VH-VL binders against q0atu2. Designs and how they scored, part 394

Target 1, 119 residues: q0atu2
Amino acid sequence: MLDKKARIRTSREYRNVFEKGKRLSGRFLIIYYVENALDNNRFGFITNKKIGMAVIRNRIKRQLRAIVREYQGQVKNKHDIVLVARAGIGKSSFEGMEKDYIAIMKKAGLFARNANKID
Key: E = the ipSAE of ESMFold2; O = the ipSAE of OpenDDE; V2 = 0.75 times the mean of E and O plus 0.25 times the DockQ between their complexes.

## First folded at step 19 (VH-VL)

Design tl3 (framework fv_dusigitumab; at its last read DockQ between E and O 0.94; V2 from the best seeds 0.90)
Fold by ESMFold2, fold request of step 20:
Structure tl3 (fold): chain C 119 residues (1-119), chain A 121 residues (1-121), chain B 111 residues (1-111)
Amino acid sequence: as target 1 above (119 residues)
Amino acid sequence: QVQLVQSGAEVKKPGASVKVSCKASGYTFTGYDINWVRQATGQGLEWMGWINPYAGETGYAQKFQGRVTMTRNTSISTAYMELSSLRSEDTAVYYCARDYDYYETSYFDYWGQGTTVTVSS
Amino acid sequence: QSVLTQPPSVSAAPGQKVTISCSGSSSNIGDTYVSWYQQLPGTAPKLLIYDNNRRPSGIPDRFSGSKSGTSATLGITGLQTGDEADYYCGTWDDNPSAHYVFGGGTKLTVL
């Protein structure tokens, strides 16, 4: 469960991360991320209609939120981070999404100094 | 400079198969999905499907399910579309296009030059 | 199969303004974001507008886009002979299942 201050809330805020942020892609996820001027991280979650119907898209968002919540204490602060579901994510297991998230966050350098102990 | 370069024109008989290639350069190939779109002479654009080149997963338009196979070779940054059991109405220009995710949608920001496939008896 | 509806053709003189409409449904344009593609004679399509009204780098501001309800509109001002092309709207739809849908295309003729 992410607090309201840890959520990207408006379409303008989301679009700003896409416009200003760095993009890194994994197997089933893409992240867009940019340093913010806050004391904390903010997370956003995006699916679009190519992923499937609304029930599938909502399931995927819930799974991604659960993954982010589990690892949020390991993420370097002061970043706005948007997770985008890639086509084909509906065929992934929860474990597959989790492994993908860990790999892409390490590649982005967004885990804290001791994040390697997660693996 | 992002480029998508497709294989050359093909002439096929009804009942045969065709495989069109799309070589990507100037970006990380596995980082973006590839969509395939065709266009018969004097007609509009028709979406065929996508491939996620990282995962190898695909999604096909219902019209082509069972006749189309999309694959890739990541070591040479190349996507492929194979259409089987060809008919005369499959005569078209076939395009690959890069899919760019933006907010709650995506769009085709770069296109290959097109590959003409002619199916005639 | 799904198709977004566009007029088959539009025309105007150089320097004038044209508008190209794109009509869809609640499951596509009404619930998504529209892109426009330009196809010059003998060439591949090119992205012209994304996210309803945004221009990629290199597209002049005389091209504009908007969306209202289940319809989208492409506007072209200061019309030039080089604008003579086919124009397609496009977006994602999930009814009955996930697919990309294009409009039927509009041929723009510059008199």
Scores: ipSAE 0.861, ipTM 0.933, lowest interface PAE 0.7, mean pLDDT 93
Fold by OpenDDE, last read:
Structure tl3 (fold): chain C 119 residues (1-119), chain A 121 residues (1-121), chain B 111 residues (1-111)
Amino acid sequence: as target 1 above (119 residues)
Amino acid sequence: QVQLVQSGAEVKKPGASVKVSCKASGYTFTGYDINWVRQATGQGLEWMGWINPYAGETGYAQKFQGRVTMTRNTSISTAYMELSSLRSEDTAVYYCARDYDYYETSYFDYWGQGTTVTVSS
Amino acid sequence: QSVLTQPPSVSAAPGQKVTISCSGSSSNIGDTYVSWYQQLPGTAPKLLIYDNNRRPSGIPDRFSGSKSGTSATLGITGLQTGDEADYYCGTWDDNPSAHYVFGGGTKLTVL
């Protein structure tokens, strides 16, 4: 689990990212990202009702958190990043989500130099 | 600017199929889901389903399961909604609408102009 | 039968305030956020309110939204003739599966 300081927690913080951040979409994920004034990254996760029932939403959220944790150390610092699950993700594999995450993050240029888990 | 332009009016016989197109422009087509909503004459709005244009995943309202097929052609940024086994009750204006995710939900921020589909003997 | 319940019609004179209610359940309005759509006669719906109470660009502050429990309310102040339209609330529901639900619509007549 991400530590508290690495998590976007309030609705205000989420909305700030939505309103001020850049948006990039992949097959299963949309990311909103914006620079923050901290020395660390914060991640948020959105699994809305569009993607399915609560059981599905919770599963997807857990999987996305796992992916983010795996690559957290390779992400450029000072960013608030919100992951929004897209419709259809409920039928995706973990590997598919991971690939999509990596692709989107690369496209966003959010991986640090010499990241070693993204190829 | 974002635009959704739909195909022209259709007149069909009962039992036939209709395929309505929705041409998107002004944004990255694959980056936003497309919803389809219909409105019978003098009636309210009825959600039919969504399509993720990136890879073509769909989710349909239970009412239309088995009769509706949503597809897309990414090369021309066009979404399609095909409704088969048409009935008189399917007479309606059909809309495509762009889905925008915001916080814990999504809303339909841009709509096509609508396509009138008339089903009559 | 619409999942969300709206009054069929409301009316008021120019300059007055009107409110349109939207009643749902715990699986829709109670758990998520409501949007409102305005449909002028003979036109496609237009997004009026999102996230319960936020206005898209171009929507005047005469329009407001609120949500409490399983109900939402659209408020229109300084009513104008041009506000005569049908208004729909909408939101996502996940029971029994993900689907969007609309209210039955409210016809607003400006007297």
Scores: ipSAE 0.917, ipTM 0.960, lowest interface PAE 0.5, mean pLDDT 96
ESMFold2, look of step 19: ipSAE 0.837; ipTM 0.924
ESMFold2 (binder alone), look of step 19: mean pLDDT 93; pTM 0.952
OpenDDE, look of step 19: ipSAE 0.871; ipTM 0.944
ESMFold2, fold request of step 20: ipSAE 0.843, 0.850; ipTM 0.927, 0.929
ESMFold2 (binder alone), fold request of step 20: mean pLDDT 93, 93, 93; pTM 0.954, 0.953, 0.954
OpenDDE, fold request of step 20: ipSAE 0.914, 0.916, 0.917; ipTM 0.959, 0.960, 0.960
ESMFold2, last read: ipSAE 0.843, 0.847, 0.850; ipTM 0.918, 0.930, 0.930
ESMFold2 (binder alone), last read: mean pLDDT 93, 93, 93; pTM 0.952, 0.953, 0.951
OpenDDE, last read: ipSAE 0.911, 0.913; ipTM 0.958, 0.959

Design tl4 (framework fv_dusigitumab; at its last look DockQ between E and O 0.89; V2 from the best seeds 0.85)
Fold by ESMFold2, look of step 19:
Structure tl4 (fold): chain C 119 residues (1-119), chain A 121 residues (1-121), chain B 111 residues (1-111)
Amino acid sequence: as target 1 above (119 residues)
Amino acid sequence: QVQLVQSGAEVKKPGASVKVSCKASGYTFTGYDINWVRQATGQGLEWMGWINPYAGESGYAQKFQGRVTMTRNTSISTAYMELSSLRSEDTAVYYCARDYDYYETSYFDVWGQGTTVTVSS
Amino acid sequence: QSVLTQPPSVSAAPGQKVTISCSGSSSNIGDTYVSWYQQLPGTAPKLLIYDNNRRPSGIPDRFSGSKSGTSATLGITGLQTGDEADYYCGTWDDNPSAWYVFGGGTKLTVL
């Protein structure tokens, strides 16, 4: 579960990751990530109106949160990581988003162990 | 240097099609979406649609649905916009623009030089 | 009439200041972030302001932006003859479906 400590909460915290972080793009996702001064990771989730109406954007965010929660234990510590939905993400399946996330996180070098699916 | 360079001016007859190219350089082409915007003489800017060049997916303004197709060739970092069934009111300058995602929005941070398309009998 | 309403023109003398308004609705400006674009005569538009009030690198600080409610404002101080251009506000909207909306444009004349 993504508890209070594992969430990026404020617009200032989000903007810091965009301003200071590294950017890496996938098929339907972009991640921005930067080392933090905490003992843990924090995750943020962003959509904008080009994705679709609010109900669609909220569904996408819930799906991305579920994916991140599934793999959270494999992520190298001390990072703030923001997932940004790309135009066209509504045409991807949940499985497609999951594959995209795994590929991006591996390419970024953010998995600490082999990225195996949790049982 | 980040650049978008478009194909040259075109003169077309009504009923024809036009395909405008937009070649990207100085950045990872698949990492940013491309939007197309047109401007008739003395008029404002009119958004036409976007392409996600990684996925190859596009979305179009309702006005152009059925007449516009946006594609890309990633091996040469080039986006394309094709407009069919041309009429005189399609005479305009056509721009491509790079879409930059920032927080809960995005905006067009780099623009091509524009391609003039003239539709006349 | 455009979805985002701008005055069609404004003018002022060199060295003076102007403001350009952009009025929208709850589905666009009221619910997201505004950008401004400058189009000099005979050229492509250029990003001038993003995220309501931020300047990209290379844009002088005499250009400023603000947002309140469903309206946005571009401010230009210390006007120069080279500022004579068309200015457009822009933002994403999702009503009735996702699209990008520009204001109708404002022609700035420096006299």
Scores: ipSAE 0.837, ipTM 0.923, lowest interface PAE 0.8, mean pLDDT 92
Fold by OpenDDE, look of step 19:
Structure tl4 (fold): chain C 119 residues (1-119), chain A 121 residues (1-121), chain B 111 residues (1-111)
Amino acid sequence: as target 1 above (119 residues)
Amino acid sequence: QVQLVQSGAEVKKPGASVKVSCKASGYTFTGYDINWVRQATGQGLEWMGWINPYAGESGYAQKFQGRVTMTRNTSISTAYMELSSLRSEDTAVYYCARDYDYYETSYFDVWGQGTTVTVSS
Amino acid sequence: QSVLTQPPSVSAAPGQKVTISCSGSSSNIGDTYVSWYQQLPGTAPKLLIYDNNRRPSGIPDRFSGSKSGTSATLGITGLQTGDEADYYCGTWDDNPSAWYVFGGGTKLTVL
């Protein structure tokens, strides 16, 4: 699991990212990202009812956390990043989600130059 | 500015099919889901389904399963809703609407002007 | 018939305050955020409130929203003749599967 300090936790923090951040969309994910004044990145995860039943939403959230955890060391620092799952993600594979995450993060320019295992 | 422009009015006979178009402009078409909502004369709004223009995935209300098909053409930023086996009860104004994901939900922040579909013998 | 229940009509004089209720269940309003839409006569719906109580740009502060439990409320103060319209609440439901639900709509008449 992500470190507590690496998580967006409050509604106000989420709304700040939505309102002030940049938005990019992929096949399964939408990311909102904004610079923060911290020495670390914080991640938020949104799986709304459009995704499906609670069991599906929870599964997707766990998978997205796993993906973010795997690549968090390669993300440029000082960012708040919220991942919003799109409706079709419920039928996607883990690999498909990972691929989409990598693609959208690259498009956002959020991976560090020395990032590896990014393909 | 962000807008959705729909195709013109349609008159169909029972049993026929109708295909309504919705052209998006002013934003990245593939970045937002498109929803379809209809409204019979003097009646309320009825949600029909959504489509993800990025890859064409869609989800339909149970009521329309088997009769509705939502598609898109990304090259012209246009979404389509086709309804088959039309009946008189399908007479309504059909709207497309952009789905904006915000926090723990989404809402329809931009609407097309509507397309009147009349089904009569 | 509608999943969300609204009064069919409300009315008040100019300058007055009106409220429109929207009643749902735990699978919709009780577990997510509500939006409100205004539909002027002969026009397409327009987003009025999102996230229970937030106004899009261009919506005056005369319009407000709130939510408690499985019910939502739209408030309109300083009622104007131009506010005469149909108002719909809406939100997502995940029972039995993901679908968007509207209220039955409320016709607001300005006396």
Scores: ipSAE 0.849, ipTM 0.941, lowest interface PAE 0.7, mean pLDDT 95
ESMFold2 (binder alone), look of step 19: mean pLDDT 93; pTM 0.950

Design tl5 (framework fv_dusigitumab; at its last look DockQ between E and O 0.86; V2 from the best seeds 0.85)
Fold by OpenDDE, look of step 19:
Order: C-alpha cells, then sequence, then structure tokens
Structure tl5 (fold): chain C 119 residues (1-119), chain A 121 residues (1-121), chain B 111 residues (1-111)
C-alpha cells in the first residue's frame, strides 16, 4: 500500500489537481498532474459511477494502486497525480491497465530518465 | 473552442434505421467520452448511452439495448449513433454531448445543436 | 417516469429568488454529485452547475446549487426574463449498470 504521505486524501487536494493540473487521456485512464511544493509525489485514484457498481469500482481502484506502487520509484518527484478510470476499464485486464498507465505516463514525461520501464 | 456539430434532420419510416453524426472540434476527440441524449417534443431529456472514442467501448441504456449502436471515426473526430427498428415513439431531437470526468463524477459540458428525427408512416 | 423528481413548473417575478428541487435515491444523488442543465426555448441544453455547487465559466453567481442527502436544489436569485427556460438535474446511477439519469425538467416562467 502507498504510504499516507504519498496519497492525495482530501477533496480540496483532488480538486486542486483537476483545476490546475494538466490532463492526458489514454485508453482506460485519464491522468491529471501538477507540480507540488513537497519532496514527494502524491497519487489519487478516482473510479466514478460510470465504471459500474461499488464492487467493480473498488476492484479497479485496488488494481490501479498496485500499478502505481510498482512504478512509483520511477516517477519524477514533486508531483500530484490523479488517475481517473475511464468507462470500460472494468472489462480490461490488469496487464492492459498497466500498459495504458505506462503509455500515458511516458506521454506526460513523468518517468525519470533512468527509469526501467516496460515498453 | 469546443464544438460539436451534428448532421441534419432525418425523416424515416417505421422499421427503418437512422444514423446521426456528431463532429467534434477544438479538443482531443479521443480524450473524452461522447454521450447521446434525446428529447421528444415537449418532453424531458433521456440518456441513451456513452461511447469512448479512444477504445470504441460503449454503454447503452437498457431501453435501447439491441437497437442502438454508437461508433466513431477518429480520423475525422466524428461520433455516430445508429438507431434501428424505428418507431413513432423514437421521434425526437437527438443530442450528442461531451462527457467531462471531474472528481468522482462526470457531466456534459458541451452539447451538439441537436438532430431532429421524425418517424412517420 | 424520470428517476429524478422535479417540480413541473415554477414561476416568479423579475428580481425574485426561485428554487428548483431534485429528488433522487441513495443509488444516484445520494452516492455522487449532481449537475444542472439550462435549456432555453428551441436550443440545446447548457451546463449550468456541476459538482453539486460549482459554476462553469460564464455562469453568473446568481445561479447556485446545493445537495443534501438524496436531494439537490438549484437556486436562482435576481431573476431575469432571460432565465425563462427548462432546467434539468442529472447524475449517474449504477443499479445494476452505470447509467445517467435526468430529472423530469422544470419549466421556469418569469412573470
Amino acid sequence: as target 1 above (119 residues)
Amino acid sequence: QVQLVQSGAEVKKPGASVKVSCKASGYTFTGYDINWVRQATGQGLEWMGWMNPYSGDTGYAQKFQGRVTMTRNTSISTAYMELSSLRSEDTAVYYCARDYDYYETSYFDYWGQGTTVTVSS
Amino acid sequence: QSVLTQPPSVSAAPGQKVTISCSGSSSNIGDTYVSWYQQLPGTAPKLLIYDNNRRPSGIPDRFSGSKSGTSATLGITGLQTGDEADYYCGTWDDNPNAWYVFGGGTKLTVL
């Protein structure tokens, strides 16, 4: 699990990222990202009702957290990053989500130069 | 500026099909879902479904399952809604709308001008 | 017929305040955020309020939204003749599949 300091926790923090951050869309994910004044990254996860019932939303959220944990050490520091799951993601595989995450993070330029990324 | 421009009015007979187009501009087409909403004369808004232009994935309202098909052509940033087995009750103005995901929900921030579809014998 | 319930009509004189209610359930309004749409006569709907109480750019602050429990409310102060329109609340539901639901709409007449 992500450390508490690595989590976006409040509605205000989420909305700040949505309103001030940059937006990029992938097949299954939308990311909003903005620089923060901290020495660490913070991640937020959104699975809205378009995804389906709460059981599905929670499953997707767990999977996205797992993906972010796997690659968090390779992400450029001092960023708040919110992952929004797009409708249809519930039918995707974990590997598909991971692939989409990597692709969109690369497009955003959020991975460190020395990152060992999966192509 | 974001714009959604829909195709012109259609007149169809019962049992026929209609395909309405929605051309998007002013933003990355594949980055936002497209919803379709219709409105019968003097009636309220009725949601039909959503389509992800990136993946082509769709979700339809149960009422239209089996009769509606939502597609897209990414090369021309155009979404399509096809409704088959038309009935007189399908007479309505049909709207496409951009879906903006914000925080824990989404809303329709831009709408097409609407397409009138008339079904009459 | 509509999943969300609105009064069919409301009316008031210019300069006055009006409120439009929107009643839902725990699976929709009670579980997510509400949007409001304004539809002027003969035009397409326009986003008026999102996230229960936020205004898009260009929407004056005399329009407001609130939510409590399974109900939402649209408020309009300083009513103008140009506000005469139909107003719809909307939100997502997920029972059993995700679907968007609108209120039945409220006709606002400026007397």
Scores: ipSAE 0.869, ipTM 0.943, lowest interface PAE 0.7, mean pLDDT 95
Fold by ESMFold2, look of step 19:
Structure tl5 (fold): chain C 119 residues (1-119), chain A 121 residues (1-121), chain B 111 residues (1-111)
Amino acid sequence: as target 1 above (119 residues)
Amino acid sequence: QVQLVQSGAEVKKPGASVKVSCKASGYTFTGYDINWVRQATGQGLEWMGWMNPYSGDTGYAQKFQGRVTMTRNTSISTAYMELSSLRSEDTAVYYCARDYDYYETSYFDYWGQGTTVTVSS
Amino acid sequence: QSVLTQPPSVSAAPGQKVTISCSGSSSNIGDTYVSWYQQLPGTAPKLLIYDNNRRPSGIPDRFSGSKSGTSATLGITGLQTGDEADYYCGTWDDNPNAWYVFGGGTKLTVL
């Protein structure tokens, strides 16, 4: 699970990212992202009814949260990032979602590249 | 500007098929889903389905499953809707519309001009 | 059945206000967000309101939207003859399967 402070929680916070953020789309995902005024990143996860029934939408959100947690340490700080499930995502695998996430985050320039672990 | 330009009017006989095209410009075609909506003369709007132009995945309204096929050609930024086994009640204007995701919903922010399909008896 | 219900027609004089209702259910309006589309005679629909009450750029503030429970309302003030059109509410519904639903449409006449 992501830390409480790393979660976008309110509808106002979500809408701010959609209103003011940049949008990039992949095969199964869309990300909206904007620089925030915090010292950390915050992540949000959106499905809507076009994706399917609630059971399907909840499964997809769980999978996306797991993916984000796995790669969280590679994400540049000070961003609010919302992952939006795209129509057709219910046909994807976990690996397919993961590949899509990696590709879209790299294209957005949100992954920090390898730096030597000096400290 | 975002534009969706559809193919011209069609006249078909019952039992035939029709394929309507929708050419997108002014945005990244694979970045937004395309929906198809029809409207019989003097009637309301009827949703037919969505198509994800990146993946090629589709979802069809139950009424049209088995008769509709939605496809695309990403190299020319064009979506297609094909309706088979046409009946007189399929006479309508057919629209393509771009689907924009916003918060916990989505909506159709840009529409094609419409394509009239007439099924003659 | 998940059909959005609108009055078939409304009318009012130029300069007046009109409201158009859209009644749905818990599987659509009750737990999601409503859009409104304007269709002028002989033209394609155009997005008028999204996210219950937000206007896209270029839509004058005479047009407003609201939602309460399973119902949504479009408001139009300062009516002009050019507002004569059909108005449709729309939203996603997941009963029984995911699909987009429109209201039956409301014909606005400015008398």
Scores: ipSAE 0.835, ipTM 0.921, lowest interface PAE 0.9, mean pLDDT 91
ESMFold2 (binder alone), look of step 19: mean pLDDT 92; pTM 0.944

Design tl7 (framework fv_dusigitumab; at its last look DockQ between E and O 0.81; V2 from the best seeds 0.82)
Fold by ESMFold2, look of step 19:
Structure tl7 (fold): chain C 119 residues (1-119), chain A 121 residues (1-121), chain B 111 residues (1-111)
Amino acid sequence: as target 1 above (119 residues)
Amino acid sequence: QVQLVQSGAEVKKPGASVKVSCKASGYTFTGYDINWVRQATGQGLEWMGWINPYAGETGYAQKFQGRVTMTRNTSISTAYMELSSLRSEDTAVYYCARDYDYYETSYFDYWGQGTTVTVSS
Amino acid sequence: QSVLTQPPSVSAAPGQKVTISCSGSSSNIGDTYVSWYQQLPGTAPKLLIYDNNRRPSGIPDRFSGSKSGTSATLGITGLQTGDEADYYCGTWDDNPEAWYVFGGGTKLTVL
């Protein structure tokens, strides 16, 4: 579970990232990200009805939170980052989502130098 | 800049199939889902399904399960919708639309010009 | 019948205002966000309103949207003859018969 300070909490904060942020997409994920004025990163997680029923959406959110928690120490600070589930994500594995997250975060330049998967 | 250009009108007999193309330009094709929507003459809009063009995954409205297949060719930035076992009720204009994710929803921000499919004996 | 209910038609004179309602349920409008699409005669639909009340670039502020409970409303002020069109609400739905649903459409005539 991410620390309270590392969460995007309000709908206004979420919408700000969508409005002001850069967008990059992968196979099953989209990230929106924007520099913030804090000393830390904040993460948000979005699903919508097109990806499935609530049980599926909740499972996806839990898996994405676990992935982000695993790599959060390698993310460049001072960013608000929203992960959006794409249609079809319910058919992916945890490893597939994780690989997608790593690839898209590298493409965005959000991992610090020499960032790699940590066992 | 974003543009969706669809294939030309089709005339088909009952029982045949039709495959409509939707060529995307002005954006990264695999980065946005494509939805298909049809409209019979003088009638409303009817959602048919979506395709994630990166992953190739699809979701179809129950009404079209078993008759519709949505595919894509990423090398030419083109989505396809194929409808089989055509009936006269399938006479409609078929649209592709780009799906834009925003907060806890999504919406269709760009639409193709439409493809008229006429099914008659 | 449509999952989302709209009046089949509305009319008003140039310069007047109209509203178009869209009634849904807890599985759609009550639990998500509404978009509105304008379809001018002989053309493809065009996004008019998203996220209940936001306008894409190029849509004038005389078009507005709101949502309350399981219903949404499109407002149009300063009517022009060029506003004659069909207007559709749309949203995602948990209903197993369809994942995205449109209203039945409302024909606006400007007399």
Scores: ipSAE 0.801, ipTM 0.914, lowest interface PAE 1.0, mean pLDDT 91
Fold by OpenDDE, look of step 19:
Structure tl7 (fold): chain C 119 residues (1-119), chain A 121 residues (1-121), chain B 111 residues (1-111)
Amino acid sequence: as target 1 above (119 residues)
Amino acid sequence: QVQLVQSGAEVKKPGASVKVSCKASGYTFTGYDINWVRQATGQGLEWMGWINPYAGETGYAQKFQGRVTMTRNTSISTAYMELSSLRSEDTAVYYCARDYDYYETSYFDYWGQGTTVTVSS
Amino acid sequence: QSVLTQPPSVSAAPGQKVTISCSGSSSNIGDTYVSWYQQLPGTAPKLLIYDNNRRPSGIPDRFSGSKSGTSATLGITGLQTGDEADYYCGTWDDNPEAWYVFGGGTKLTVL
C-alpha cells in the first residue's frame, strides 16, 4: 500500500491535477501530471464506469497501485500524478498494464532512472 | 481546434450494411475514445458503443451486439462504424463523438456533424 | 424507453428561469457524474455541462447544473430565444456492462 502522504486524496487535489497538469495517453492508461510544492510525489487513481462494475474497477485500482508502488522509487520527485484507466483495461493482463505504465511514464519523462522491465 | 468530420448521407435497402466514417483532427487521435450515437427522426439520442483508437478495443451496447463493428485507421485519424442487417428502424442520423475522461467519469466534448442513414425498401 | 427520465417539454418567456430534471437510479446518476447536452434544431449535440455542475469554455454562467441522489437538474436563467433547443442529460451505467445512457430529451420552447 502506498503511504498516505504519497496519495492524492481529495476531490480538489484531483481536479487541480486535471486542470493544471499535462495529459498523456497510453493504450490502457491516461496520466495527468503536474509539479507540486512538496518533497514527495503523490499518486491518484481513477477507474470510472467505462471499465465495468465496481468489482472490476476495484480490481484494476489495486493492480495499478501495485504497479505504481513497484516503480515509485524511479519517478522524479515533486509531482502529482493521476492515473486514469481506459475502458479496455478491464480485459488486459497485469503485465500489459505494467508495460503501458512504463511506456507512458517514460514518454512523460517522469522516470529518474530507466525502468527495469523487459518489454 | 478539435474537429470530427463524418462521411456523407447513405441510402440503403433492408438487409444491407452501411459504414460511416469519422475523421478526427486537432488532437492526438489515439488519445481519446470515440463514441457513436444515433438519433432517429424526432427521437432522442441513443448510444451505440465506444472504440479506443490506440489498439482498437471496443465496447458495444447490447442492442447492437452482433450487428455493429467499430474500427479505426490511425494513419488517417479516422474511426468507422459499420452496421449490418439494416432495418427500417435503423433510419437515423449517426454521430461520432470524442470521449473526454475527466475525474471519475467521461463526457462527449466534441461531436461530428452527423451522417444521415436512410433504410428503405 | 430511456434509462434516464426527462420531462418531454418545458417553456418560459424570455428573461425567465427554467429547470429541466433528469431522474435515474443508483447504478447511473446515483453513482457517477452527469453531463448535459444542448441540441439546436438541425444541428449536432453540444456539450453544455459536465461533472454535474461545470461549464465548458464558451458556455455562459446562466447555465447551471446540479445533482442530488439519483436526480440531476439543468438550470437556465435569463432565458433567450436562442436557447430554444432539445436538452439531454447523460451518464454512464454499469449494469451489467458499462454503457452510456441518455435521457429522453426535453424540448425547451421560448414563448
Scores: ipSAE 0.852, ipTM 0.941, lowest interface PAE 0.7, mean pLDDT 95
ESMFold2 (binder alone), look of step 19: mean pLDDT 93; pTM 0.951

